# Designs tried in a protein design chat: VHH binders against q8rxe9. Part 35

Target 1, 356 residues: q8rxe9
Amino acid sequence: SVATDDTSPSVKKRVVSGVQPTGSVHLGNYLGAIKNWVALQDTYETLFIIVDHHAITLPYDTRQLGKATTDTAALYLACGIDVSKASVFVQSHVPAHVELMWLLCSSTPIGWLQKMIQFKEKSRKEGVENASVGLFTYPDLMTADILLYQSDFVPVGEDQKQHIELAREIAQRVNHLYGGKKWKKLGGRGGSLFKIPEPLIPQAGARVMSLTDGLSKMSKSAPSDQSRINLLDSKDLIVDKIKRCKTDSFAGLEFDNAERPECNNLLSIYQIVSGKKKEEVMEECKDMSWGTFKPLLADALIEHLSPIQARYQEIIAEPEYLDKILSEGADRAEELGAVTMRNMYQAMGYYQRRRY
Short names: E, the ipSAE of ESMFold2; O, the ipSAE of OpenDDE; V2, 0.75 times the mean of E and O plus 0.25 times the DockQ between their complexes.

## First folded at step 15 (VHH)

Design i5 (framework vhh_7pa5_2; at its last fold request DockQ between E and O 0.77; V2 from the best seeds 0.00; counts 0 for: pae E 2.1 > 2)
Fold by ESMFold2, look of step 16:
Structure i5 (fold): chain B 356 residues (1-356), chain A 124 residues (1-124)
Amino acid sequence: as target 1 above (356 residues)
Amino acid sequence: QVQLVESGGGMVQPGGSLRLSCAASGFTFSDYYMSWVRRAPGKGPEWVSTISDSGGSTYYADSVKGRFTISRDNAKNTLYLQMNSLKPEDTALYYCAKGSDSYTSGWYREHDYWGQGTQVTVSS
């Protein structure tokens, strides 16, 4: 049998986003990007995929992957995903992702993957054991995550735009190889087998800097946890990190002094998490010492993060509820993907098993 | 396309010095933390050093502290590693590695892009 996607203007455009099962989000991630990505659910049909298959392409602890997966799901729900608007599911709960990845690999020139992974020369020089097939082929799995759902848009940062460009090239190649007249001759309705996805760069969020270096972005790439506030840091840890963060010896507090990057960063964080105008913050804080300001900032951070942490704790405390959310998300994703998989198998000439 | 090209490797006596360079292109270099990673034959990757996007923060593995200095020139899109007091155990293929976007974390992996490496050999 054959199925096709409806492109009617009344159908909401679809956004698909992948999320690594790390269980860790810092304030810079949240304010700088994730808030705006979650907000896409207000405009688009959104799928948030916890990409556990992608996590195994790097060294990992088998005893921790499951917990990291559920912790990540709970954290992103706590960041504002509304299950009445969006689906959240685990990649491995929808087998079609790897089925499609295999089919796409058969149509992906090896040279296209080589351009995506600069690690390849290291493996060639030192033998095959230095790189896994999974690390080499993960761009095909990411492409499957995207194309399976006939995605219109994929939220990415600038440094990952090339992966969307590869997904577009693979989709175009598959449409050429198996679509059009060939597809019609096999009983298809005609047209393209896959929508061609487009990258989407959400509106930029706040610029949040390291607690140990006001000129450097807050980043997971920094080895020191002292450099960042994590969304799930305890109240005591937030107080300690702010107490120990880098400051200066200038009198008073002010925005936008190039000689005072830490002051500018900490005031900016305070402004954002307190919800106050810049003018109001400046008036409130201009004559404060660091000893007065640091407790004020820590309290504002704690207050801002408390609703997220409370929601997270509610979700993690009810594992049956979380399991149900993920199961329902996977069921919906399976229904959406089944259309794509039937069309792909038919276009490639497979003998298809009849299902209920 | 993201590209990282290492250079400056070679053969040197124990106690000698080398300076590695990494030319970066295809991304906004100044937005990313950068690292050096090394691999001896038949061994897994070993983290050597990391520098923040601005260059204001530097981090080193215990095995190289006091001997190696990481730096960057954001105007030239270039990462550097000054290696002094070299030891035979420093013999390895040295890679320049780009950190992931500081704020986004979707499908992204830490150190998703590595260069092809430059060989450093510390001979007797």
Scores: ipSAE 0.560, ipTM 0.824, lowest interface PAE 1.7, mean pLDDT 86
Fold by OpenDDE, look of step 16:
Structure i5 (fold): chain B 356 residues (1-356), chain A 124 residues (1-124)
Amino acid sequence: as target 1 above (356 residues)
Amino acid sequence: QVQLVESGGGMVQPGGSLRLSCAASGFTFSDYYMSWVRRAPGKGPEWVSTISDSGGSTYYADSVKGRFTISRDNAKNTLYLQMNSLKPEDTALYYCAKGSDSYTSGWYREHDYWGQGTQVTVSS
């Protein structure tokens, strides 16, 4: 009796993330978040969505949206998103997002959306009468984005906690309204229509500090571009930014000195981008002057970012390649979403199209 | 739930002073840059000032530089704007705004949270 170890390949849990098309990423975002996403690809089935439908809920430049979309996609690929492991696609390329949104809207009490802080605040600022319906309903769109793919986990920051909670509530409500015995009576499998997504709190990535203030996080919210390294900065610009970065007047270089936050930051950056151990960096750099270290850091940054930049340029230079990648991603998404939509239409009692 | 509540606005004479406060909740206040933005009647929003997450860096619009001081108390989750030497041109609804930059948001929208605003009126 050969015990067929039916080790059914443990189906990876599914992670879904969506980003608006921005086209720019700085070193802090990359080291703090993107690298973690790359790592998630080995553990989870990952779907990365460029959520362009969300971009139109606020004033935007119609001339830039397309480019921002492709740039964002290219940049994520350049940073290590692997299309053999992950699906990358544009939200608008998968109609099911909006279809599901509509269905979810029918089950979402208006009061739930009215409680969303972002809407309240924007409505107050612009007047409720001037706020778009899109701005009001985008949380349902986000919910659709997540639930369409039966997501197990959603990486979220604090800014999105409310929306994830909303998504969970909507999922529960829909399951209650249309799932279970009701769905079974309509010929369905019964049970839950949606998985209830869980927030995934990413492990604290490296916190990269501002080049102009070692006590402040590197941020796009900082008015000065000199405060940050962008992934697509030219070599010369990187050199210049590092040259001009804030440093102290102390002799030597050292980690973990509260009085030398810039030193700690720059050494930390060097450590990360060089792939060296902290102890190695300490030994190497302890007696260096800023004049010696800054060029070293710049070179290390350039070396680290050059492959990303090169890959980005390659992708952008071959529009057909990117289109293919996005198309394949969209196809996968459509396949996954089709099951969800079929179930939803059935559970909600729609007359199903017969294909001849 | 992210909440920003401005206070401290009022009517003052030219040359007077006001201190605005913004009470923040629903997020890790110390992790985000914060800003003040104002909207005068008939005008678009105008950036006033930004302070970094730690408070170590401050930035000001030229129009308010030397007169306004942005600060924050991360222990109290509160943003401040000290406004001195107020001018009629400073009359506006003042908003506190949360910075959008996040290292952890795999899912994000490119919009900041804004408070409801507090009215500042500078008039003789």
Scores: ipSAE 0.333, ipTM 0.723, lowest interface PAE 1.6, mean pLDDT 90
ESMFold2, look of step 15: ipSAE 0.506; ipTM 0.792
ESMFold2 (binder alone), look of step 15: mean pLDDT 83; pTM 0.845
OpenDDE, look of step 15: ipSAE 0.271; ipTM 0.686
ESMFold2, fold request of step 16: ipSAE 0.350, 0.448, 0.415; ipTM 0.709, 0.783, 0.763
ESMFold2 (binder alone), fold request of step 16: mean pLDDT 83, 83, 83; pTM 0.842, 0.844, 0.847
OpenDDE, fold request of step 16: ipSAE 0.160, 0.170, 0.188; ipTM 0.646, 0.653, 0.665
ESMFold2 (binder alone), look of step 16: mean pLDDT 83; pTM 0.844

Design i6 (framework vhh_enristomig; at its last look DockQ between E and O 0.06; V2 from the best seeds 0.00; counts 0 for: pae O 3.5 > 2, placed apart)
Fold by ESMFold2, look of step 15:
Structure i6 (fold): chain B 356 residues (1-356), chain A 123 residues (1-123)
Amino acid sequence: as target 1 above (356 residues)
Amino acid sequence: EVQLLESGGGEVQPGGSLRLSCAASGFTFSDYYISWYRQAPGKQREWVSTISDSGSTYYAESVKGRFTISRDNAKNTLYLQMSSLRAEDTAVYYCAKGSDSYTSGWYREHDYWGQGTLVTVKP
């Protein structure tokens, strides 16, 4: 029931981003997207949520979830999250996410969820597996992650577009049911319980292709680890992957030849990780053989990744420091969400607990 | 809305053939890796085959030489041609859209799955 702080007429817009606790990131993820996600902290108030509740909606290994959670946090911090600018925290450390999810589910028509999970509902196995309630309702949990913080923007790709539109529709419905005139009569300030979030398409990052097929994206979906450089690959593994990567039989090296997609990819990676201009790379490399260039590329990759790997190792080696960062992020997130939760309960007419 | 609908399963004698299809909608099919997985009774989900956005194909050792994955981007359809079928190929076969999102991580990898189609190879 605390009034909105209206002594701050201009505040940064807020971005909320979810991060699966996978524990791994490859070069394509990093250069193509994550680097720009982290950079949002320079423009926006940013919250990075490691979404462990979402991870349990399908079968998972209970022995690995905690480790994957801390490894993912450490890796994103190593990729450049600045805790003075942004919060990183674990979803399950802020109970309000699930609390709000329940309230939203009670206002979400079943038919809206049925359309969202058609793929999942149709995955029912004959006589083996049923879709869980968690899998059916996870769109409401994602909506709670977004609305709890009065988020202005949510970075999304094409495969998440439907879920952001559902979050917008749920917010509009709740504002209609409990907000506006009714909310003001209960002492509420402002016209709506929830901001209506907008999708955010971050600036496109580098296009990084598979090491085994220069026409295909570098991707976790590729079955061979040879196709990708992972951010935490050892020096020896990076050298080996570059030695074994697909190349061609042309002389020299050049950008932008459609017959040479591998050459274009490997030069582009070199340009990015070396920090050189395209013209400088062309002058340096155009007359090289693959035997000369591959060691150069491997060394540049190792040099670029070393600071990230060193930072990661520092964080993992100090579990108390990582715990403190996550705890402080969760505390800040809980403070932000507490306002939303009090307003929601008040607007819905709940009896407030009295403190004597 | 992302949708994946498998079809073409059935009963077959050992050594027989089947062709599975996966009709896709709700995304730009040609931009994604698409995979087949299978799950036999009492066993964990197992990767079978993948086709990349460029059309490159990959196979598990257990099916290499017997199964052929393909895609028809004009029809938004993935195929799995299975031949020389064995009793151990009995499973529910699933189509899965690869997760290559650059911006959001709310979803687990391969959150978009088909409903599955049952393939039974008689003993």
Scores: ipSAE 0.378, ipTM 0.746, lowest interface PAE 2.0, mean pLDDT 85
Fold by OpenDDE, look of step 15:
Structure i6 (fold): chain B 356 residues (1-356), chain A 123 residues (1-123)
Amino acid sequence: as target 1 above (356 residues)
Amino acid sequence: EVQLLESGGGEVQPGGSLRLSCAASGFTFSDYYISWYRQAPGKQREWVSTISDSGSTYYAESVKGRFTISRDNAKNTLYLQMSSLRAEDTAVYYCAKGSDSYTSGWYREHDYWGQGTLVTVKP
């Protein structure tokens, strides 16, 4: 009985993630999410989407959307997204996202969307009656983004777990309604129309806290730019921000002291950007003053961010390069999505266009 | 200044109950959704529950049916009633204030966090 070593090259599982085009990335976003995405490229087939259709669900500046889209793409590439390993593309460049969304909407009970926390919170500001249908159907669009590519895993933050669960439920429902024997009777292969995606919670990149408040997460919503390091901050600005960052009056530096949240935050940042072990950082910095440590941290940040900044500048200096990358990414996405859409239209009983 | 202060943590036996509190100050408590997170040793921080400004409640699947989130706007206090506690519920529990900004793509960030309170479920 020759154990046929079915070494079939283990087909890499597919990971899909998307971000809205905001045009800016701070250190917290990078260390908490983007850096982890980069690591995923070696293990998974990765698709990274700039989800510009999501960006229009709330008030936005039409003059800035395009630039924000390209900047976001450039930053991802600059952060280490490798186009040889990953596909990067813009959501609106692939019409199948919206097509699939429409199909999924037909199978989504309105009550499921009404339960979404993000809609409730976002609609509060405008009043529920004034909330757009786009905002309300946002989770269906996200579901389409995920399912279009038969995603195995979706990196998400904790706050997006509800949407992923919704996507899973929708996928299951569609599989039940249209898949299996029903699909086979319509000339399809039968079985599942969609893979059921799983959330991939990246190992908690270091939660980077605000430079002005060690108890608050670094955020774009913070009123002061001094509270955050942006990836594209100048060297001088980085030095200045670190110099002015909030610190305590305790002697020495230490990790994991609840009374010293800023100290813990800054040491953690130093640890991450320097690539040192926690123990090494503790030994190195335990007797340092803030006057000594802050410049050290600033230097380490500058060193870490400089390659990213340089690469970003290269990318933006060659618009055609970025356009090509996005175009190729979109082509790949269209190819993958075409299979899904074909199956869906068939399974749902659409009259199919014959291409002569 | 926004402040969140968790309390009520401690040691409890499996199957036991515990009630956590989060005292909030420095903002209009009633206008924000508030959440509980937890972090077990060696694990990532995970979302536990959220209560909206309108009183809608949401739970992680792991705690659904066992935990109850509530708020008292008059007291500016968030609560987490935990029942049927398990060893896997052992963690530092954090209170977090929701952010008004939808600026983080698919992510909504909380902008303020408490120091946390330790819950230990031991036999």
Scores: ipSAE 0.057, ipTM 0.278, lowest interface PAE 3.5, mean pLDDT 89
ESMFold2 (binder alone), look of step 15: mean pLDDT 82; pTM 0.832

## First folded at step 16 (VHH; framework vhh_7pa5_2)

Design l1 (at its last look DockQ between E and O 0.08; V2 from the best seeds 0.00; counts 0 for: pae O 11.8 > 2, placed apart)
Fold by OpenDDE, look of step 16:
Structure l1 (fold): chain B 356 residues (1-356), chain A 124 residues (1-124)
Amino acid sequence: as target 1 above (356 residues)
Amino acid sequence: QVQLVESGGGMVQPGGSLRLSCAASGFTFSDYYMSWVRRAPGKGPEWVSTISDSGGSTYYADSVKGRFTISRDNAKNTLYLQMNSLKPEDTALYYCAKGSSDYTSGWYREHDYWGQGTQVTVSS
């Protein structure tokens, strides 16, 4: 009796993440998020979404959204997202996101959304009466984005846990309201309708700070382009931006000095893009002048970003390739989401369409 | 220009208490949620606590829950962190952080500005 060790291939846990289509990615976005996503592809089943429905919750340029979407997708791939390992797709290409959102909205107390820190901030600043319903409800959309695919983990920062907690609460509530015996009575399998997602706190992703202010995070909203390195910046522009970046007058270079935030930022960037250990960088750079270090940093950045830029150009030069990738991603997403939606409609007692 | 200036740090024995303050200027303080973040030597930044713009909602890391209390006085443009039952592992540079209005990062809307930090050392 040969004990067939049915080692059922351990089904990889599923990770879902997404970003709004902005058309440009700066070094902070890349090092803080995208680069970490790339590393997740080997361990998890990964779905990476361009969340264009989220982009419309604030004023935007309708003429740019399409391009921004494709550019963002291209940058995903250029940064190392592997379509053989991950699914990349656009949120609006999968209608189930909005469908599920609607269902979740019906189960979300308004008070839960009113407690969201980001909404409160925006409501106060702009006036509650001027805030769009989309802005108010986007956390439910995000919840749908996550739960649609039965996600096990969602990469988030520690300070972003609120939305994940909301998603968890909504999932629990829906499971309670419609799952279990109730669902079984309606002909379903019973049990939980949704997995409860958990936050995946990436190892302290490098918080990249502004080149002009070491106390401010690198951001697209900053008025000056000099404050950030964009992934698609030319070599010359990178050199120039680094040359002109804010530095202090202290001798030598050091990490973790509160009085030298720019120094810490630039060293951290160097560390990450060079792939060196912190200790190595410290030893290498401790006695350097800014005149010596800045060119070194620029070169390291150029070396790191050049392959990304090259790959981006290749992808953009082949629109059909990108379209195919996005289409295949969307197909996969639809397949996964269809199961969730079927279960939800059943559990919630919808009359099911009979296809003839 | 946004300015955040932390104060109140120091050295305390385990089990002791400290109250941190952050003076904010250069923006409408009452319009933004505020946070405390800390960084221990050799470690990355760790989120500690967040308070809503009105002060009506507070959030804490699990590591500090029940021991730390975040509060704010919008009239004084000041953020506070009451730290009780301090532990050696609480030793860090503590930063005040301003909530961000940046939506470009999609799901993840973080803080835009940080203070210089105030050192908290818990040692016997």
Scores: ipSAE 0.011, ipTM 0.219, lowest interface PAE 11.8, mean pLDDT 89
Fold by ESMFold2, look of step 16:
Structure l1 (fold): chain B 356 residues (1-356), chain A 124 residues (1-124)
Amino acid sequence: as target 1 above (356 residues)
Amino acid sequence: QVQLVESGGGMVQPGGSLRLSCAASGFTFSDYYMSWVRRAPGKGPEWVSTISDSGGSTYYADSVKGRFTISRDNAKNTLYLQMNSLKPEDTALYYCAKGSSDYTSGWYREHDYWGQGTQVTVSS
């Protein structure tokens, strides 16, 4: 075979991911999605944005936002973000997100936002408004998060696909209103002001089901914490949750029996966290009772999660280290966005501040 | 475009029954946990019940346990709430709420989508 070497660096396509500052992640989130989102750093130039401005669009506890923000950053780093490959930063540390949001709002027809707000409380209280301006306009903030970095791809689920389509429409509208010959007349360079982003559905990870119902996915929406393993659950809590999880009365253990959804789920979790091939798990476990298997699964979970938990603890124990990572991420993001902001202001005819 | 439309409310005497429906469209209904939330006069939203994506798990607030039954028909994209032994304190505007995508870590928010509500009034 013939190897061809090109010493010119390839320009990687850029992926931007927004991350809610919730401070917590369950095993289903991790194995089903986050592991693959983090893996995008190996193929793409990746930005992970902790979207704290989005969190204030609904009632929240002012005493908790900062901690939730840093906990979330630490957890994503612990999940494998490599700061030499990817940037992690806090949305509010890069003012351009809000600056661009304002400019985009001025070009966004109100009817487009009204379609995004799918539901309104019909019975309003006297003197109580149904939605804040922030909640109404946050699709423009999300659009700014995406367009600021000239992003090629945005990893999203189906319930946010409509937001990506809105971002695409806003970008096209702005390119039409201010780009092309108009932009060149004002001294602009190049083609469109914004790349048109594409939604990205990352390779599906493992489908992890509830510990209390093997037919239902593991979910934050479930009221019971017993239904899920959280990435930061203690060893004792993992053991307890596995002890109490739903099983069945069949002999032996097997994959892919529709009558045994819990068995299939727990074996699938074991396979993934142990790193074994499906065939190895089948041979190892086929003659086990639940009493033998549950401790095995709990130990495999603990072993798999321990490096993540250890990394998390290292990061939160050294706040200056985390602050430095986030500050450097914000500095890089600010540099990347500065070109976009300069072009947008120029295209809209603003008198631009000179830098000496 | 996500849409949730509640129906089936009305006036009923104490001890009576009503069945609420919520027609869903614009998303893969069977992929989401669904909830009922109510707002009584002078109060904020109160969680009533949640059902898992498959319908296999159901959860209830203590105030409605044993009286209300949540269910879903994934083939018809419809969520239901059977309300029995109704009490005056059940008087409220009832909303259907979509759960968040748990396998998406992007900009999503839990329960960002609610229906318009259907009024339930229990009085004699």
Scores: ipSAE 0.574, ipTM 0.834, lowest interface PAE 1.8, mean pLDDT 85
ESMFold2 (binder alone), look of step 16: mean pLDDT 83; pTM 0.846

